# Designs tried in a protein design chat: miniprotein binders against p40896. Part 24

Target 1, 331 residues: p40896
Amino acid sequence: MLMPKSVALLRIRYTLEAALARGFTTVRDCGGAEGFLKAEIRQGSLNGPRLITCGHAISQTGGHGDLRSGALPASAFDSCSCHFGQVGVVADGVPECYKAAREEFRRGADFIKIMGGGGVASPTDKISNKQFCDDEIKALVDVANSYHTYVTAHAYTAEAIQNCIKLGVKGIEHGNLLDERTAELMAELGCYLTPTLVTYKVMGSDQFSAFLGPENSRKNTEVLYKGIDAMKIAQKKKVKICFGSDLLGPLYGYQTQEFRIRGKVQTTQEILLSATVTPAEMNGLGDKLGQIKPGFIADLLMMKSNPLDDITILDEPESNILFVMKEGRIY
Below, E stands for the ipSAE of ESMFold2; O stands for the ipSAE of OpenDDE; V2 stands for 0.75 times the mean of E and O plus 0.25 times the DockQ between their complexes.

## First folded at step 14 (miniprotein)

Design ld (at its last look DockQ between E and O 0.58; V2 from the best seeds 0.00; counts 0 for: pae E 4.9 > 1.5, pTM E .471 < .8, unsure alone 69.277 < 70, SAP 77.248 > 70)
Fold by OpenDDE base, look of step 14:
Structure ld (fold): chain B 331 residues (1-331), chain A 81 residues (1-81)
Amino acid sequence: as target 1 above (331 residues)
Amino acid sequence: GSKVRIEIYILPGDVSPELAEKLKEALKELAKELGAKLEVEIRVENGIIKLEVKIDSPEAEKLAEEILMLLFELIYELMEE
């Protein structure tokens, strides 16, 4: 039984408030957040981070955004009601890709998210799969370009990443299996990588291992260990790196653990850049967010302790943050 | 005590020199208004702003709380210019 909309909204409220309390003044959603939330936050009816949203992630049939079991009929996606609470929509072929992207923009999306490769959490795809044909990806990119924004892709493998970025995709989510050549190409093309290491760590833990079926658990294990190496490679090749977590549902509480994980391979400064300047630039907000300068939005954290001394300070916001300021308001 | 030291860290740490100077000036003015001796130091290191305020006043403890709030307000105002 689908969660009632009312309950879902209450959980969303909590999630937004909690994210802000953890010090996140802007959050990008790469699938699921509805556009109306942005208006509510701006109006003050919701307390939360500024949202940058894509609406639904766009996927091919049987792709990472298609969470249908193989036993379900094709018609299982046809009901509008099925899209509520779904991360993704399915689009096959250039016309459907045009329509899907345009629909997300119509609904208030700031960018487009696509599934460019196989995933961990999806039951019917392999991590090694490329997703979408070239013409489909190009179609999605073309639409996004017409709106003067970007496409980001879920992709793990070097092959999937290269395929996407050569076709004009500007962001790669995860990228756990990238190689040096891929990282070089990403840097050359100015592509942004958003590692999300914490999600794999948490899902692979004893506490939450049951969240994934056996096959997904295997896939999770595969990408978890490679993620750190991928980040090192990306850093070495000077890929633009953004902060990300990709936590789902009850796992949002682990959001700040990404800081702790990244502390193994990045300095505090590098991590902060990935959580401020770099993502601001990616989203066309480089002149408004991520710095304390005249004309910038006053998004600030005031802390009791220096994160430069211990990165884990950022993973303990309840103890270390004195105030969170967003747009000049203290929360 | 008559002397209170406040040390805080602000993220992000990239602050314009102009804003930092304006903030110092504003705090000096505030100190005059409050009749307190305020010493303010602002440092930026690797993406972190360290702000240190020393208060010398008979009401230093009370003033410390007020100053922290005022600092945020001042930063906000300066950024909105």
Scores: ipSAE 0.505, ipTM 0.816, lowest interface PAE 0.7, mean pLDDT 89
Fold by ESMFold2, look of step 14:
Structure ld (fold): chain B 331 residues (1-331), chain A 81 residues (1-81)
Amino acid sequence: as target 1 above (331 residues)
Amino acid sequence: GSKVRIEIYILPGDVSPELAEKLKEALKELAKELGAKLEVEIRVENGIIKLEVKIDSPEAEKLAEEILMLLFELIYELMEE
């Protein structure tokens, strides 16, 4: 995001406050939200969900987190470091990967996000790319382990996913092209999958297809139609599935549509657990968040109707949520 | 007087029957404090607690909103135990 820091901060404030109003009492951000936002929310200076953050996503040169145009010189990324809202940082080779991961933890990250494969919205990679060498991924995992946390990876293809999880990566973001063998391996290793289907549906629509440009539009089309099948495979193989939306900028308001899309594959109970219990466990919070039990943090929604009967009421939060409680405070 | 019916579902479905009994007792005490005629039925089906609350009061709609807020606060206090 190339904008003045004051404008970027105002947009982040609005986004966080709106997410809380939609019933998201905890949000895990996989790039762009820095650790200082957690302190402002904790202090009450900013109303918003509890944040679990990675700071910047770590990418190889030309990878999914490297947003530079191919026309820019190699030094251009470093010369623009003063702007707020940058999603990723670049690290090549084992020493740079150590440094990049340590820097994110120094800045308050709770986990490390890496680009293990090519992306849709990035200018200089292909979805088929496996990104990073094995020793680089192992270095990033080793750093995360030394901080007693985890690495999660952006990856679409079965090959990229398997490479990451065999090297100790705990989570896979998206996974739209996984196969049954990969899902079996994820389940065996206890890995987490976070599908994010709403983004591809929205960005592939006639109203929004221009957001991506020609190369990224082609990438988005490839993943749009396969994502539901991949989630069916993951569900059948008992992969631990988390709720996510991966919406960019002004599209964040569509995040609740993921509940509706998930209804094509998951039962209402499976969807609710994917947004509560499973992500709490992924982040080491399974004894504090995600359930209504004594000793748990009081994050509660009171709704007009039962989402077990109709999951789509969660996609209509303004009409269906009566009260939002976070840490005992009603919003 | 007016009658209002409230149905309350507590999710997700793996909930202690102990919580259901505590909610029933708390609703009985609330009815005494608010001077309302309150009928409470509790059912546990497939791990889901269903509370049915019937309010017989001239201000039943306002009282229903106050009861919902107090239940929300009660659940918070039970989670702190």
Scores: ipSAE 0.154, ipTM 0.622, lowest interface PAE 4.9, mean pLDDT 78
ESMFold2 (binder alone), look of step 14: mean pLDDT 69; pTM 0.574

Design le (at its last look DockQ between E and O 0.61; V2 from the best seeds 0.00; counts 0 for: pae E 13.2 > 1.5, pTM E .475 < .8, SAP 73.861 > 70)
Fold by ESMFold2, look of step 14:
Structure le (fold): chain B 331 residues (1-331), chain A 81 residues (1-81)
Amino acid sequence: as target 1 above (331 residues)
Amino acid sequence: GSKVRITIYILVNGKSPELAEKLKEALKELAKELGAKLEVEIRVENGIIKLEVKIDSPEAEKLAEEILMLLFELIYELMEE
């Protein structure tokens, strides 16, 4: 986080090229990928996935996106972070929420990301926290609606999720502690869930658990054990599920492990839809992306074998992807 | 009949002219096999292959899906080398 912008740009080139090589032709970033990066990729100055961005995640003072100091150690990871620069912005009160959301759209955002509840890696919040007052969430939703797009919210608990979606939030990131009633409400309202189970598996592993502080280790352990159960509930209640990994910087290489984890909860068809059709629909691109049809953008993978027979080949992209086509261009 | 236009941009690591010529030859043979009116235009500009295929058929939508799958397989075969 404390590197010069020029060094950060060199590192994001490698990250973006690697993600494209792993088969991700479109990536939605929930904090840190600024609008100029989309322009560079469109112009061909950088090779990488198509980006759908929120700019900065919007947080209250002391919320998940507020990375200013607290009692937490400096080694904590922010699970919503990326390596493109500032990942969050703080807004308190309705006027500041209006301004923050409008500023992100001015900078090229495609949607608004908010912190609707506490996080694992942030220094000053608890997972049980609800974040933002109702009028603040409504203000953020009103701005997104005026731009004909949506708000998605970081939220773990049933209470935080229900509060957000009742106020018009369209998407929930993570959702590890949702219950059956909440899943029913999400399905009824047509809301999208993006589980990110791999990040908690990786951060809870022996290799990485020491990098979390005591408070963040406790938070991570709780969400790790509950996340698989929550995904089973969401699948059973037919919640619209998108594919996500929420991995930090050097951990992006683990993003394909989410395919394996999902194989224990979803069918291969459901997993493929969650990575293609469903997120395209969420982002208003269902007529252009996510399927092989006339008039759709030519994003294609050539595979050594059929992922419908074995989804785990997508977690071994170096061995199983022969080439990647994005917008008709082979990489 | 229905008309469908397919436009594809292909960029490969320094082998675009060779791929373009092979694609042109393969699409001519495909047009013969299908007996359909396929108009094919291929252009190489700055290492990018622009491929346009026009389909004039009562089943243009279905035929376009078949052609896209065949192009995918053809690109795979040509890139294996």
Scores: ipSAE 0.000, ipTM 0.213, lowest interface PAE 13.2, mean pLDDT 73
Fold by OpenDDE base, look of step 14:
Structure le (fold): chain B 331 residues (1-331), chain A 81 residues (1-81)
Amino acid sequence: as target 1 above (331 residues)
Amino acid sequence: GSKVRITIYILVNGKSPELAEKLKEALKELAKELGAKLEVEIRVENGIIKLEVKIDSPEAEKLAEEILMLLFELIYELMEE
């Protein structure tokens, strides 16, 4: 039984408030957040970070956004009610891709998210699978371009990443299995990588290992160990890197652990840039966000200690953040 | 530009009136020091302190930075009390 909308909204409120309290003044959602939340936050009816949203991630049938078991009929997606609380929508072929992307924009999306390769959490796809045909990805990119925004793709493998970015995809989520050649191409094309290492760490832990079935657990293990190496390669090749966590439901509390994990492969300055300037630029907000200077939005953290000395300070916000300022408002 | 506006909102939990008064006094003194080129307005609305500072000066941006730093220091001190 789908979670009642009322309960879902209460959880969303909590998640937003908690993210803000952890020091995140802007958050990009890559699947599931509805556009109306942005209006509510702007109006002050919700306390939370500024949201940048894609609506639903767009997937092919049987792709990473298709969470149906293989035993379910095709009609299981036909009801509009089935999309509530879902991360993804299914679109097959150029016309459906046009429609799906346009629908997300109609509903207030700032960008488009696609499933460009297989995933860990999806039951029917392999990590090694490419997802979408070239014409489908191009269709999605063309629509996004018409709205003067970008497409980002879920993709793990070098093959899937290269396929997406050659077709005009500007962001790669995860990228755990990228190689040096792929990283070079990403840097050349100005593609943004958003690693999400903490999600794999948490899901692979003893405490939450049951969250994934046996096959998904195996896939998770595979991408977890490669993620650190992928980040090193990306850094070496000067790929633009954004901060990300990709945590689901009750796991949001681990959001700041990404700082600690990244501290193993990035300098504190690189990590902070990945969480401020770089994502602001990716989202067309480089002249408004990510810096403390005249003309920029006053998003500030007041902290007891300097995170430049120890990045783990940001992984303990309850102890180290005195207050969060967003748009000049102290919370 | 020659004109800068600073707007800060402070959530007032319980100790709101005292904090607002302290801020008012501090900002009034600052306004006197900076002269006629600084307009300060403080309001409490719905439990939120709204502070507005308008600067009209050829050096408005520089002054704004200085004022912001002073305000942050003040707020920090008040929150530790």
Scores: ipSAE 0.014, ipTM 0.294, lowest interface PAE 8.5, mean pLDDT 86
ESMFold2 (binder alone), look of step 14: mean pLDDT 73; pTM 0.639

Design lf (at its last look DockQ between E and O 0.01; V2 from the best seeds 0.00; counts 0 for: oily chain .131, pae E 21.7 > 1.5, pTM E .478 < .8, placed apart)
Fold by OpenDDE base, look of step 14:
Structure lf (fold): chain B 331 residues (1-331), chain A 80 residues (1-80)
Amino acid sequence: as target 1 above (331 residues)
Amino acid sequence: GSKVRITIYILVNGEIIKLEVKIDSPEAEKLAEEILMLLFELIYELMEGDPEELAEALKEALKELAKELGAKLEVEIRVE
């Protein structure tokens, strides 16, 4: 870690406070956030959204969570005590999958994240690759089930998605290349889809497009459009959809742009449900969060304008949010 | 095989760091994505520091990455 732990903590504090200020009273992290943050937020030492965490995303060797170049030796992963701040851990085979999942739970994870397919940004895998064998995914699911929680998977392709959800995975992150049949199966199995369109938009923007070679820029644009289509398909097939952004580091500021993007495809009500009721249900909090009624936690936004009239006001929180209430406290 | 050029402008404490990375590799595009992710992480970690320190850190990190990847990276970094 090039950054001292102290500095990292300060950055985390800022990120948490900023997310809360943007109106997010609960945030799910799908790789990297440590469990101790939850305790600090509950205790009030940190001001931020309620956190739901998975710890590290679990990946196969050479999978999307394995950021090692092909030139690096196998030992390069084991020796780095610097797992602090890494998004992923590597596990191969049923015993290692058991261990990896149990370790995340030991460290305070609320659910398990796996890399179920290839990614765009990973050095050694193809987006078309399935990741993990069936027995490995089942092992991870079995462990999560023993803790009465779920597994969510990074997966783009219809094949990868189907493979995961047939084995008991309850969440799909991204899902940009799902088809109608896959969406039907997701709906049937009660699987949750979390599109993350803003990350592709930001990466494809003029500001960041220069970072992508022409081909990658094209691919990124394609993935964005496919993601929009996938969301439409999922909506049509009545898949449960959650709000997500999948932004890293300095890009967190773009978190609310997901509202604007989705506003082109979903109704305001659908979007709001995806950011309240649906994710609450996914995380076993449907009786506590996402609604204003007796017995629910008082998480509220006071706004200058009605988001039902224009969802894009949620993309301008600095101008439109008067205050954020979390657990009855105004921030 | 393609050549990819990455140009990044980083605003740090009122100063602008211009970073250019040229990648000459058959996997230049893939490498570019990796480099970008690395850069974002580094920038996020160091964005509140001294611009010169950040520039140096980025340079070093890219050098190390180049070694690790076995890729030829040309890096130009300047504080403007």
Scores: ipSAE 0.000, ipTM 0.181, lowest interface PAE 14.8, mean pLDDT 85
Fold by ESMFold2, look of step 14:
Structure lf (fold): chain B 331 residues (1-331), chain A 80 residues (1-80)
Amino acid sequence: as target 1 above (331 residues)
Amino acid sequence: GSKVRITIYILVNGEIIKLEVKIDSPEAEKLAEEILMLLFELIYELMEGDPEELAEALKEALKELAKELGAKLEVEIRVE
């Protein structure tokens, strides 16, 4: 998604305010939200969720985070990738990966996001692609470890997932083509999976299918029907599962539909834990967020009825949330 | 009159406390906001990690609040 930076920044502000109103008191952004937004939210000049950010997603040339047209010559930007889009940056080779990851941390990132496999919405890759060489992934992991945090990776296929987690990647975003062996390995290594089923459902609907080009429409179809099955596998194999939606642009308003979709696989308690306790643990915040306990941050939702009785009320936040409290303040 | 249902879900040490309050009043929305502020104070003060103790304290506080307000409050508290 390419637009003027000033328009993109204005839209991220409205997106963050709307997410808070829908009940998300903390969000982890896997590309696009710069670290300075955290300072603005903390200072109160911007209303929004607490942000856990990676800054830009890091991609190889031609990978999922490389949004350039295939017709654009590589000489159209200088070697430091200063013409790359807001969501991602390009780094090829170990030295560039070190620099890219360190630059994101310098700018305030809490973790590193990489493209470990192909995507649906990117113009030049295939879902079946593995992305980055092993030495590049290890370099990114080494940098994250030196900052006492983690790397999470975009990956759909079992092969891409296994490659990433064997090299020390802590989290997998999406994972729609996960198989049982890979889920066993994820559980063994203590890795986290963040499925994002709603984005494929919404993007594949008649109303929104036009947001995908022909090749991306085919990629979306492939991952849409497999995602629920992969989540059943992950649940069966006791993979730690976090809540995520991965919605793009105008589709962000549909993020709460993920609660409804997860009802096909998880109990209501499992869904609530996946949106609270498990992601807090993943981000090293398990002693401060995700629970109501002495010394924990006062993030609360006041609901009209019980999500344990009917998880779908979380998919209707305007009708069912009375207020949202973040850090003791009502919004 | 206006009717408001307040539902709070509190996750304490991996357990969930469900609190439901039904308000039957012409000013139910205003009362709901006031009740929410008081409930937050109680939840914050009683966060010692024992969900059954917190649930019982919330029951007692809401019973006294209903008496003081003279309002039609129906309260349900469960530890799940």
Scores: ipSAE 0.000, ipTM 0.167, lowest interface PAE 21.7, mean pLDDT 72
ESMFold2 (binder alone), look of step 14: mean pLDDT 77; pTM 0.681

## First folded at step 16 (miniprotein)

Design n1 (at its last look DockQ between E and O 0.58; V2 from the best seeds 0.00; counts 0 for: oily chain .129, pae E 6.7 > 1.5, pTM E .430 < .8, other shape alone 2.697 > 2.5, SAP 75.99 > 70)
Fold by OpenDDE base, look of step 16:
Structure n1 (fold): chain B 331 residues (1-331), chain A 80 residues (1-80)
Amino acid sequence: as target 1 above (331 residues)
Amino acid sequence: GSKVRITIYILTGVSPELAEKLKEALKELAKELGAKLEVEIRVENGIIKLEVKIDSPEAEKLAEEILMLLFELIYELMEE
């Protein structure tokens, strides 16, 4: 169900403050965060992490960003109210892709997110679906390039990933079904993988068993177990890896569990790099963020214990974080 | 106790220059506080390990102050 805008707005403050309190000083939103939030955070009217945003994820009709029920006509969502708080927008064909990407940039997007394959939470697609035609992806990439930024794609399968990255997509979100060849190609092309293992773990838990419908639950189960293997493969092939969580709505509180999950397949150093240096580089901020150096932005965590000894400390921020500094201000 | 040991790790993007500046700042702080501070700094694998031994009747209080001062110092160094 689409959350009313008013309810979404009320939750935004808490969500952002909580993310900052958990130690996230910069957050990339891959769909839904409006550009005005960045201004509010910069002005200090809203306390939260620095936001890097794409606006709406751009999707084909019936794609992962199209949350319309297959049983409903297109006209059921033509009302302006239905577009509010949506993660995605629908664009079909090269002209619409141009328009959609340009509109996101007009609204202050820092990059473009596309749905390059099927998803778990979407009602009308299969994980195995490759989404967008080549000319559409190229159109989106061309627009992003004109703004000197990147496209990242939601993609699970090796096919969808390869299709995207061969067309100039620089990021892959999830990638749970990648194979060794795909990982090699990603490394070769300098693509970034952002695993989001915690979302599948949480959604697949007994506590949230009702969060997904039966079909989505099946899809979730499919990608959950493969995600760990994909992470290992990506690590082995030296793919650039970013930290991500991709938690929906009330599940944001579980963001830090990604550290715990990754601790099974990555070293603490690898995890920390994925949450600092690597994502800074991906977003063109490698000279400003992710390091403690002169001339860098002072985003710092003071912690009671050393996460190098136990990565799970990062999953217990309430007990382990003493201070969060963002841009020299202590929160 | 009159003796406190603090071990601080600085994890990402550490420069040798930063390590030396931190060491110098801690020495200055020790003088200001009139406390016996033993400071050891090691840089290993891009991580600074800072060990501070405080021998003072107010060692615990001083430890807290040192942590805050280090935090501020790092901030200042980053803004340069």
Scores: ipSAE 0.383, ipTM 0.768, lowest interface PAE 1.0, mean pLDDT 88
Fold by ESMFold2, look of step 16:
Structure n1 (fold): chain B 331 residues (1-331), chain A 80 residues (1-80)
Amino acid sequence: as target 1 above (331 residues)
Amino acid sequence: GSKVRITIYILTGVSPELAEKLKEALKELAKELGAKLEVEIRVENGIIKLEVKIDSPEAEKLAEEILMLLFELIYELMEE
């Protein structure tokens, strides 16, 4: 049953306010955030993080972002279910890819998100699937380059990742099945990896596994245990790693658990950089965000204790964050 | 009176210029506040450590005010 628009708007407001209160002063949305949300936050009529948006994720027919199956519950967990409108849009062939990417930039997108491989929760694809032909990916990259920004791609497997980055894709979301050769190539090409380990922990829990069909449950299980090892490989090969959670709607509260999970693999300094300096650089904001320097935007957290001593305090924001400042304003 | 100890770390590791300006401004703030509390400031490995010992009947309320003043000071230094 379709939720009333007024209820969905109220839930989006609370979701954004809660993320800001948990210390996320900037959030990059990889599908579903419309330009009006970004404008309302910038104008101050809505409290929330600064949004970096792609509009809709671009998918081929039958691909990971093609959510045209009915009210299948598992489909909602691969997208921002708390946002209005279609999370993804379908484009087949070079002309449609040009048009889809240009349309997202017309609507205010800061970057292009594509589905470069299969997913765990979509109704019609497999993790092993290669998605989009090379000329389609090149078309999407060409459009993003003309706007002086980037394409990031959902991809799990070494083959899908390598195909995307060789064609100029700058970022990889998830990457749970990458191998050492792929990590070497990512580092050589200056690509960014955004692991999202918490989503697989949450999706595999007894509370939420009922939203996955049997095939999606198997896909989720395959990637759950490999993601930590992939991050170790990427770290060892000096791939640029960003912080991400890939959590949706009511699951946003679990986003801080990603800090705790990463504590098993990364140093506290590496984790802090992955949530500050590295994503700012990826998005062309390295001279404005991510550091405490004169002339930078005043996004600050006042913590009860030092996260360099214990990163897990970031997974307990209600107990450990004293104040959140965004653009010099305390929330 | 009540006794409260707070320790504050400011991570400035990539901007030595901000760290030096912040250290000087915090020293001046500590002089203004020194009659009511004990303040110690050190800069170690790109991190500013501020330790404040509050011995006052309103120690917890004063601690909140000090944290807000620190935020405002950092904001002003970043605007420069």
Scores: ipSAE 0.024, ipTM 0.521, lowest interface PAE 6.7, mean pLDDT 75
ESMFold2 (binder alone), look of step 16: mean pLDDT 71; pTM 0.597

